# Designs tried in a protein design chat: miniprotein binders against p81326. Part 5

Target 1, 226 residues: p81326
Amino acid sequence: MLHFGGFIMEINHISKILEKEREEYIRNKVEEYLKQGFSKDDAVNKANQSWRTYIGHRIQDVIYNLLKKFLKDSGLKVTTDKALNNRNLPEELDKVKRLIAINYGEYLFLPDADVIVYKVENNDIKIIAIISVKNSFRERRFETTYWKLKLKESPVTSHIKVFLATPDKDNEISYKCPNGKPKKMRIILEYELDGIYFLKEDFEETEKAKHFGKIVEDIIEISKKL
Key: E = the ipSAE of ESMFold2; O = the ipSAE of OpenDDE; V2 = 0.75 times the mean of E and O plus 0.25 times the DockQ between their complexes.

## First folded at step 16 (miniprotein)

Design mc9 (at its last look DockQ between E and O 0.79; V2 from the best seeds 0.80)
Fold by ESMFold2, look of step 16:
Structure mc9 (fold): chain B 226 residues (1-226), chain A 85 residues (1-85)
Amino acid sequence: as target 1 above (226 residues)
Amino acid sequence: GSPEEEIRRLIEKAKKLIEKAKELLKETGDPELEKFAEQLIEFAEYLIRLAEEYLEEGRPKIAIEWLELAVRFLQMALELARKES
């Protein structure tokens, strides 16, 4: 049922919808910044930055809601880094935050964990997976792998699966050997992460590189083993 | 018609699909099919609310795109319900 081909195809349509709004969004933002007195070049740069922030948050929100709806009947709960940064955390979320935080002496930081999947058993919380949502890899190309490696260093967090979800519309990591040459980003990300889930149809599928629509079944199966 | 007219048609279509799918699901004996169909419905309801957000922001053409996606998930839920009923 979770492997229904139509489900996978329709999920891949999310990023296509978001791309359709880009032109109008940028046009409107450029006009807004021009009215504020910025030069044309500055207005365009600021509008593009605004778009990157906007589309990143929108993709994350859709993924969060998808996982929340499709995982709840398997006893799995979903939260976000935004929710974990609220000033007054419920006890449950405070425990989730403590279970994924990485200690740097006087400082605690959350890993790149846009979406967090966990379960509650006998009043204990078990972190199952974190999902990093990336629209582009032009900056912070290996941030997700860094956090995976840091999570592996502690016995408390070493079991946590780290996934990357991406539309990868510019094919930065879609193929292992484009034009006959190894693509370093794809090869390293696939080697180090527990999975890469593409919000599009055209990419090189492997055991770890899959259509995003398959992530629900994968998380459920992992949770049964933990 | 106008984007607002198309939105109203899509929302009415979505409501009818939800009602029909839920009615058929009351007759199913397959718990896993029932769970998946209900999840499809709940996700489609989220997409409808997302589309309403775009409409409030004065972007009805994008709202239509999200509503069309919601309808496709609801049609999928209905087809699952029909197979077991």
Scores: ipSAE 0.789, ipTM 0.909, lowest interface PAE 0.7, mean pLDDT 87
Fold by OpenDDE base, look of step 16:
Structure mc9 (fold): chain B 226 residues (1-226), chain A 85 residues (1-85)
Amino acid sequence: as target 1 above (226 residues)
Amino acid sequence: GSPEEEIRRLIEKAKKLIEKAKELLKETGDPELEKFAEQLIEFAEYLIRLAEEYLEEGRPKIAIEWLELAVRFLQMALELARKES
């Protein structure tokens, strides 16, 4: 128990460290865009957009590596949608790619899958979970929900758990009914997704909304039932 | 000291902690705790590499933060290893 608490606290530091870079990053990018001839307002907006992309990739990479290390001994494998975006894939990853693909009739498309957890048993691949990692919800608020619903439409993918991992820095989904007013986004995401995992302490915990420190255990448990 | 000196200090501290934790883990009796400690060490090693990337990008302050986090994970691993020894 004591060790788990420490682990949870250190996970919270991940998002804090990433956020410390923001001010310097924004300042440098604003200067860069000003030199390119943009107005101050445009430079600030572009810098903020650049930051969102940058920090999004950073947190995804950290979470990917975290899950990769902490799931390894459970016989679980971890990959990313980025790793699947190659013409020449190893057989295993090609199978993973096909097993998460969504059918649009003439086309197959992959869901947004920042992290994909799967197992290999008897030469068969089973997709266990997709984790969407979002630093903020300013854009594409329900995209993860869309992908969850699409995955449910096929017997091939309906079993795949879809989780959201977020530090929720702006407290957009940390509470269901702050000040007595329902937060639409929190309620919908919690309802539609299999779980929401927070890389922070200050949130309303429910059966589906947990601290990120619990995601490893939850994934392992799910993997045993598949 | 300079950020570079602090980075060197933290890297050396991390290396010593890794060595000590791995040594103690050889004597552990609980396989689950051993695995968790090993996972902590491996994750800390990743964070050290991440810190090195930030250093190469000219961001030593953030690199220091990642190294400090790595050290904390290693300390946790060491504590686990000590309890089982």
Scores: ipSAE 0.810, ipTM 0.916, lowest interface PAE 0.6, mean pLDDT 92
ESMFold2 (binder alone), look of step 16: mean pLDDT 76; pTM 0.677

## First folded at step 17 (miniprotein)

Design md1 (at its last fold request DockQ between E and O 0.89; V2 from the best seeds 0.84)
Fold by ESMFold2, look of step 17:
Structure md1 (fold): chain B 226 residues (1-226), chain A 85 residues (1-85)
Amino acid sequence: as target 1 above (226 residues)
Amino acid sequence: GSPEEEYRRLIEKAKKLIEKAKELAKESGNPELEKRAEQLIEFAEYLIRLAEEYLEEGKPKFAIEWLELAVRFLQMALELARKES
């Protein structure tokens, strides 16, 4: 398929490059907030929040562009939750939005789906996978698993694969506990989700927990079964 | 050399790698090889655009990091073309 070994290795550099920015970013933001009259503690908190927003958007953008480039020749299209919330939604994307929406009676909500992969066959749309991008698990630890469970409740959406993509830079789910047991959060995420894809070199690899570079091949194989 | 000089050298290297990788892939006559090379090149071109954003923000050292990653993807495209030719 792809130049598999080299591709995986180079993909893991994305999170490394992004993390190099953190120290300078936070330092600059703290200074900016101090000049605005915030206390030191408030400036630090705001700078960290700003960083989490920045890094999350940047990782999602890189993942979106990677998937878009590498999936297109397999007949697969890629969009984002940001694009689906656009007020001027093209007909194709409106159909994508409807096909992933979860019904709460009189209300429809989109799952937390940063990146969506779909295909078009005979003017019909089939949703293949959604990828939730998480830089940190400090908050919203299990939101992705909640959305997977909601998608499984309907025959219309139960086929949709739900993946987690993460650099996991703070090692919240990468390694076993010192006692040799996997961490509880890792156990639950791996059990409920269709896969966890790490944007880093070292982690406990399993059938469902893989290097991010493998996600392209996995999505293509899933799409061929549909 | 300055970071800006290093960036310019890497951009020139990237442009040459793009040209060579496309040429070799085309000469192979293998449409699957051409598709794979194009995917790697297109992603590298995205990374170059990302590096340009950093350069315009006055962050040439981070721009170089992204550009070096782009060059590595372009080298993969070239290696792919050479290996199957």
Scores: ipSAE 0.803, ipTM 0.915, lowest interface PAE 0.7, mean pLDDT 88
Fold by OpenDDE base, look of step 17:
Structure md1 (fold): chain B 226 residues (1-226), chain A 85 residues (1-85)
Amino acid sequence: as target 1 above (226 residues)
Amino acid sequence: GSPEEEYRRLIEKAKKLIEKAKELAKESGNPELEKRAEQLIEFAEYLIRLAEEYLEEGKPKFAIEWLELAVRFLQMALELARKES
């Protein structure tokens, strides 16, 4: 508890460090695309798209590794949807993959699951939580809520908690009703998801909207009830 | 100093902190604090690897930023380990 404040502050630095790379990254990519024969406007647009992909992967990797290290001693395991996209999976991961699959009749599809937390007890796997990591919400605002609702439709997956982790750098969901105007995205995400965890300080805290520093404890508590 | 020199300095500092934090964590006698300290150390070690990747990519400035973050996590581990000694 005593060092929780320091931990929170350092978590906030993760996003800050990543964002420092943006200017240099964009500049380099613009130059690259110009050399390829694109117009200045096209080069800038492509560079921005490339950055969104790049930074998204970087923050996901950091959060994955953070959760992996801080949940390890609680007997909890962590994987990713990427790790599940292999033809030859070990038995454990194959079971994990099957236990998060969503039924569409003739087909099974996986939800977007940047981080998957599960436990193994007596050779049985129990999925605890899926964490979606989003750096920004420009194009995929309600994707995570869709998957949460789909997971609720089956008794196999209905117990799985779905969390959103974000630095919310553009303040799209940090507040419910800034200046008396409801933020539709924040309200819907908070209502539909099991929790929203912010990698920043400036946000409206609620029962479901918390600082990312609390996610480890929350996951451990959930795991004890399952 | 040059970015390369600063990087080397931070790496050496991080290595010393890891050793000291691990030692103190073992001596604390509190299993919970030991675990927390170890978690912080392991995450710091990840950040060091991340810094190495950035260095290999020719981005020493950002590598330094990640190392500085790693050092701060190691300092937290050390502080946790000290409170029980």
Scores: ipSAE 0.849, ipTM 0.931, lowest interface PAE 0.5, mean pLDDT 92
ESMFold2 (binder alone), look of step 17: mean pLDDT 79; pTM 0.745
ESMFold2, fold request of step 18: ipSAE 0.744, 0.767, 0.793; ipTM 0.888, 0.905, 0.912
ESMFold2 (binder alone), fold request of step 18: mean pLDDT 80, 80, 80; pTM 0.754, 0.759, 0.760
OpenDDE base, fold request of step 18: ipSAE 0.844, 0.846, 0.846; ipTM 0.929, 0.930, 0.930

Design md13 (at its last look DockQ between E and O 0.70; V2 from the best seeds 0.77)
Fold by OpenDDE base, look of step 17:
Structure md13 (fold): chain B 226 residues (1-226), chain A 88 residues (1-88)
Amino acid sequence: as target 1 above (226 residues)
Amino acid sequence: GSPEEEYRRLIEKAKKLIEKAKELAKESGNPELEKRAEQLIEFAEYLIRLAEEYLEEGRPKIAIEWLELAVRFLQMALELARKLKEES
């Protein structure tokens, strides 16, 4: 449905636009840190770290809003882990929070859940999918996999699909065996996760590795089976 | 023109496209296509708000790029709505 060649192309532009800020952002932050008395090397490192955080939040926000708009008419609701980090949650969100919680014996913790898709039927909440949004994999390469495995351990959460959405700017997981060398991260993520969705064109497509433009339809289809 | 002038031009273009797309979507009589057009419009409206945030931050060049993306989504909505009208 949304597989218009045009829609796919426009999704790819999201990451491109965000990356255009990088040079200016880094320059400004380097200057700021230099004024604070940091060395040039430290200033650059801190600026790069700040950028990763900043751009990560931006892309998550865009993807959240995209999914929210395109899933709305399918009776599906979308929230974020950030929205769940409140002491006074509405009943619906409190239920969502409880239904994605992972048991560690004396403690319950939430998985990293940049986007959470759920439905409400007869006052019952059913969690459909968690989407982890990663701009890059320089840090916490297998964190999403960890959460998927933990969710599988409980009958309460085992049905929840876990997807990864990424522009994969550094081509860390775009191909399984570039130049005949297996990319461990791609292979493991594809094996353990329910799907990987790329906000780019240049990647190896498989049954589980698809363009981000397909994620809406896939989620809707999953929601009908649950 | 200046970035500010280009921004204003794109905002006006986006507003016109929104109105046209909404109008055509309502006329299509196809509920599924209407919903799809509306989804595209709503996402474009989000992108317009995002562009406004960048403008307020003093980043008109990036704001313009988000507006251009919004306009492209609106054009897709309009095209979808037109196809529906032709098929009815």
Scores: ipSAE 0.829, ipTM 0.923, lowest interface PAE 0.6, mean pLDDT 92
Fold by ESMFold2, look of step 17:
Structure md13 (fold): chain B 226 residues (1-226), chain A 88 residues (1-88)
Amino acid sequence: as target 1 above (226 residues)
Amino acid sequence: GSPEEEYRRLIEKAKKLIEKAKELAKESGNPELEKRAEQLIEFAEYLIRLAEEYLEEGRPKIAIEWLELAVRFLQMALELARKLKEES
């Protein structure tokens, strides 16, 4: 029998495309900024900043569309934090928003959740998982773990699985003990999150640190337990 | 030989693969196969739309990369359908 796990190699091609896209993107942006009168150093810095924003949107869009297509026939729906922040939400999405919101006294905030997976049963909504998409951990290294811990504090949200999806191009979290030394970021992320899904082939695989191609099967299996 | 000519050849290949995958999945009479083929085709169609955006932006080489990924998903749908028929 064939399973979704057989897609591992195909999914990882996204990482190769992103690498090729980066080179062209940076080159084009540097040229654009140089023509605008920026110095070479400023043009390079601005191009890299532009890339970080651009690639984040691209990775999230791909992940959202993959999950939406592959989960639909399992009774699972997918939305995004951007959709939940629009004005005049449909009733269904308004319920999704309320079901993941974290209470800070007189304020309610959404966790950092790029993609949200949920199901509808008998007109009730059950949140299955949120997926945070990160291409770099330099500035907000443990943001995703903070949100997992907050979700665990309430019986209404404690069941929600929190996943991290990342190409991790710079190997910030790919290995637990590179050069014989514990990598704090990888150790803590793996300990606190429900799973880390890598959009590349070379990383230390564990029960929680997996190839991205496994995520569809994992979400479906979790949904059956809830 | 131009990137635009390569893109046109690949998009025609993708269209043919979509038609073939749909036909084989339907002919199988297997609801699970039809479901999986539909999922693969719909994701490939998303990737094709993404590739078209890059082409419209004047970035045909990157558009080809995304289109080739779409073709890979379509070929997987076809290979799955062929293997299931052989097992029947």
Scores: ipSAE 0.765, ipTM 0.900, lowest interface PAE 0.8, mean pLDDT 86
ESMFold2 (binder alone), look of step 17: mean pLDDT 79; pTM 0.751

Design md5 (at its last look DockQ between E and O 0.79; V2 from the best seeds 0.81)
Fold by ESMFold2, look of step 17:
Structure md5 (fold): chain B 226 residues (1-226), chain A 85 residues (1-85)
Amino acid sequence: as target 1 above (226 residues)
Amino acid sequence: GSPEEEYRRLIEKAKKLIEKAKELAKESGNPELEKRAEQLIEFAEYLIRLAEEYLEEGRPKIAIEWLELAVRFLQMALQLARQES
């Protein structure tokens, strides 16, 4: 059998590789912006902004591909918010979109749902989980918890598990009481969400705060009960 | 050797591991282990494609990091398949 320790260790390497890329990426982008005529300070600021967008997309893409590969043999399908925003949606994805959308009177919006896991049984679609991928928490700090609370308000969406996946390299939510003081962000996220999955080794593990490598088995187990 | 030479050596190693792991997984006789090994191989193949993108962009050092990770997943798949042979 695949032991969690080995699988978990190798998955946590993903974020380490991405951090090694940062220095080269920033250096190359600064040089590119300088050639375009930006000042040194502007080039550095633009390079850092570029990196934040780049790394967010890369982490999401890796997580999407991981879940797609490891969940498919359990009858589970995986899609993304980007795929759901295409104008020419296949019928199956159009149903997925409608099953996670939230009503605001005359408006219908999708929650922050970077990756969506669902199954199809007898032409019926059941949404299993929504995974929000966050690299940093200084921006949109509690947006994921807001979407969980909104999903709980409707009987059509109240069963949907809402997970957060993060490398959390700056330790913004890794511990509940660092230095003896409660960390509001970690405590509220853990309380409101169905799980937090860390792409690193160093964090306080709880029933809801786990290594990312455990998410595959957790989703499969949940899907069997729905 | 150059980063490009190291990449070539790793990609050849990865190709050999893929073929061997697929062969042993088919011979395993255990559907659950075969499934798990195939999942590891498919994810490694994704990581190899990602590494190829970095190489094409002229970033061989980062490409090597992703390729080394792919090799680690392939070695896990091979080890899993051997337990049932």
Scores: ipSAE 0.806, ipTM 0.919, lowest interface PAE 0.7, mean pLDDT 88
Fold by OpenDDE base, look of step 17:
Structure md5 (fold): chain B 226 residues (1-226), chain A 85 residues (1-85)
Amino acid sequence: as target 1 above (226 residues)
Amino acid sequence: GSPEEEYRRLIEKAKKLIEKAKELAKESGNPELEKRAEQLIEFAEYLIRLAEEYLEEGRPKIAIEWLELAVRFLQMALQLARQES
């Protein structure tokens, strides 16, 4: 119990550390864009967009490595959509790629899959979960929900759990009904997804909305039922 | 001390903690605790590499923050390993 509490607290520090560099990053990028001839307003906007991309990749990388290390001993493997975007894939990853593909008739497309958890049994691959990692929801609020719904449409992918992991810095989905007003995004995401995992303490906990520290155990449990 | 000196101090502390945690994990005799300790150690090692990247980018203050986090994970690993001894 004490160890779990400590683990939760340390997970919360991940997002805090990542945010500490924001001011310096923005300042440096603004200066860079000003030197390129952009206006002050344009430079600030571009710097903020650059930061969103940068920090998004950083948090995805940390979460990927965390899941990779903590799921390893359970016989579970972890990959990313980025790793699947190669022309020459190992057979295992090629199978993973095919097993998460969504059919659009003449075309197959991959869902946004920041982290993919799968197992290999008797040379067969079973996809267990896809984790979408979002630092903020400013641009793509329901994208993860779309992919979950699309995965449900096929018997090949309908079993795949889709989770959202987020620090939710702006408190966009931390509470369902703050001040008596329903938060549409929280309600819809919680309804449509298999779980939401927060890298923070200040959120409304439910059956589907949990602290990120529980995601490893939840994934392992799901893997045993599949 | 300078950020560079503090970084060096934390790296040395982390290295010592890794060795001690690995040793204690092997001695615990509990396979589950050993696995958990190893997971924490491996994640801490990743955080150390991440800190190195920030240092190479000329951001020693952020590097130190990641090292401090790594040290805390290593301390958790040690605590787990000690409970079975």
Scores: ipSAE 0.836, ipTM 0.927, lowest interface PAE 0.6, mean pLDDT 92
ESMFold2 (binder alone), look of step 17: mean pLDDT 81; pTM 0.772

Design md9 (at its last look DockQ between E and O 0.85; V2 from the best seeds 0.82)
Fold by OpenDDE base, look of step 17:
Structure md9 (fold): chain B 226 residues (1-226), chain A 85 residues (1-85)
Amino acid sequence: as target 1 above (226 residues)
Amino acid sequence: GSPEEEIRRLIEKAKKLIEKAKELLKESGNPELEKRAEQLIEFAEYLIRLAEEYLEEGKPKFAIEWLELAVRFLQMALQLARKES
């Protein structure tokens, strides 16, 4: 119990450490854009957009590595959509790519899949879960939900669990009904997704909304049922 | 001390913790706790590499933060390893 509590607290520090970079990053980028001839307002806007991209990639990388290390001993493998965007894929990853593809008639497209968890049994690959990692929800509120719904439409992909992992810095989805007002985004995401995992302490816990520290156990349990 | 000195200190501390944890795990009779401790060690090693990347980027202050986090994970691993001995 004590060890789990400590683990949870340290997970929360990941987001805190990353956010400490923001002020310095923004300052440096603003200066860079000003030197390029942008107005002050444009420079600030561009710097903020650059920061969102930067911090998004950083948190995705940390979460990917965390899941990779903590799922390894369970015989589970972890990859990313980025790793699947290569022309020359090893056979295993090529199969993974095909097994998460969504059919649009003449075309197959991949869902946004920051982290993909799968197992290999008797040379067969089974996709277990896709984890979308979002630092904030300002631009793409229901994108993960769209992909979950699309994956449900095919018997090939309908079993794949879709999870959202987020520190939810702006408290957009931390509570269902703060001050008696329903948070549409929280309610819809929790309803449509298989789980939401928070890299923070201050959130409303439910059956589907849990601390990120639980995601490893949940994935392992799911993998045993598949 | 200088940020560079603090980074060196933290890296050395992390290395010692890794060695000590691994030594204790060799004597462990609980496979589940051993696995958990190893996972913590491996994640801490990733964080150390991340800190090194930040250092290479000229961000020693943030490198220190990641190293401190790595040390805390290693301390957790060591605690698990000690319970098995």
Scores: ipSAE 0.843, ipTM 0.928, lowest interface PAE 0.5, mean pLDDT 92
Fold by ESMFold2, look of step 17:
Structure md9 (fold): chain B 226 residues (1-226), chain A 85 residues (1-85)
Amino acid sequence: as target 1 above (226 residues)
Amino acid sequence: GSPEEEIRRLIEKAKKLIEKAKELLKESGNPELEKRAEQLIEFAEYLIRLAEEYLEEGKPKFAIEWLELAVRFLQMALQLARKES
C-alpha cells in the first residue's frame, strides 16, 4: 500500500467524517436527557459518555470492515471481541477465543482486543495480531500495554502482535516531546506495543508510529513470517 | 441541491465508477494491482452500506460524507484499473 498514497490520505478522512457528527450528537443527547429530568451537568456528562460509546463502536466497525476486505485475499481472517462473546460460537472462533484468552484463576478474560487477525491452515489457527481501538486515553490509559505484556508471558501467545489504532483527536499521544517535554503515555505505548496506527495526518511518525493505512501491508508481512 | 438530490447523484456516480473499474480489470495483466483494485471496490461498497445506515437513522448530511468517501475509494480503484490496462 505504500505505492498508493491516495489510500493513506483517504483513510484519514474516516475520523474526520465521524468527528463532524459530534456537536449535533451531543446537543441532541443533552436535550434528550434534560427532558428525562436530569440536571444540566448530569445531562452533559451522560451525553459525552453516550458519544464515547457511539464513536468507539463506529470506529471499530470501520476498522473491522477495512481489515476484512483488504486482508481476505492474503489468506487472513478477521474477527472481533463482540463476535467471540457470541453465545453460539462456531468451532473456528471458539479456538480463536481460547488462543488469546488469559487465565486469572477462576476467570478468563480476552485482552483489550477489539479486532483480531488470524489465519487457518489445515484446521490449525495462528493468531497474527490484535488491534485495540482507542478514541480517547482518558480511561484505561495503559491497558493495551498490560495485555501485550501478558501475551508475552506465554510461548503460545508471545508471537502475537499487539497494535493500537486511534484517531487521537486531542493529541494525547501524537508527539513524544510536545513543547520539549516527554509525553509519558506516547513514549510508554510506543516502547511496549508492536505498533501505533493513527487515523489522522498530524502526529510524529516513527518506525512504530504510523499512518493507519500502513497497517494492511504490515500485517501481511508479519503473516508471511509465521 | 437538496441532500436527497446529492445522495442520488453520488450513488449513480459510485455505480458508474464500479462498472468502469470492473470492465478495465477484465483486461488487466497484473494480479496484484487487480487484487488491490477489487479490495478498494469492496471497501467502497461497505462505505455505501454505512451511508445507508445513516439514512435509516435520519442523518442524510452525514450519509453524503460517507458516500463521498466511497466515491474517492472507487476513483482509486479506477486509477489502478487504468494502470493495468
Scores: ipSAE 0.777, ipTM 0.894, lowest interface PAE 0.7, mean pLDDT 87
ESMFold2 (binder alone), look of step 17: mean pLDDT 80; pTM 0.748

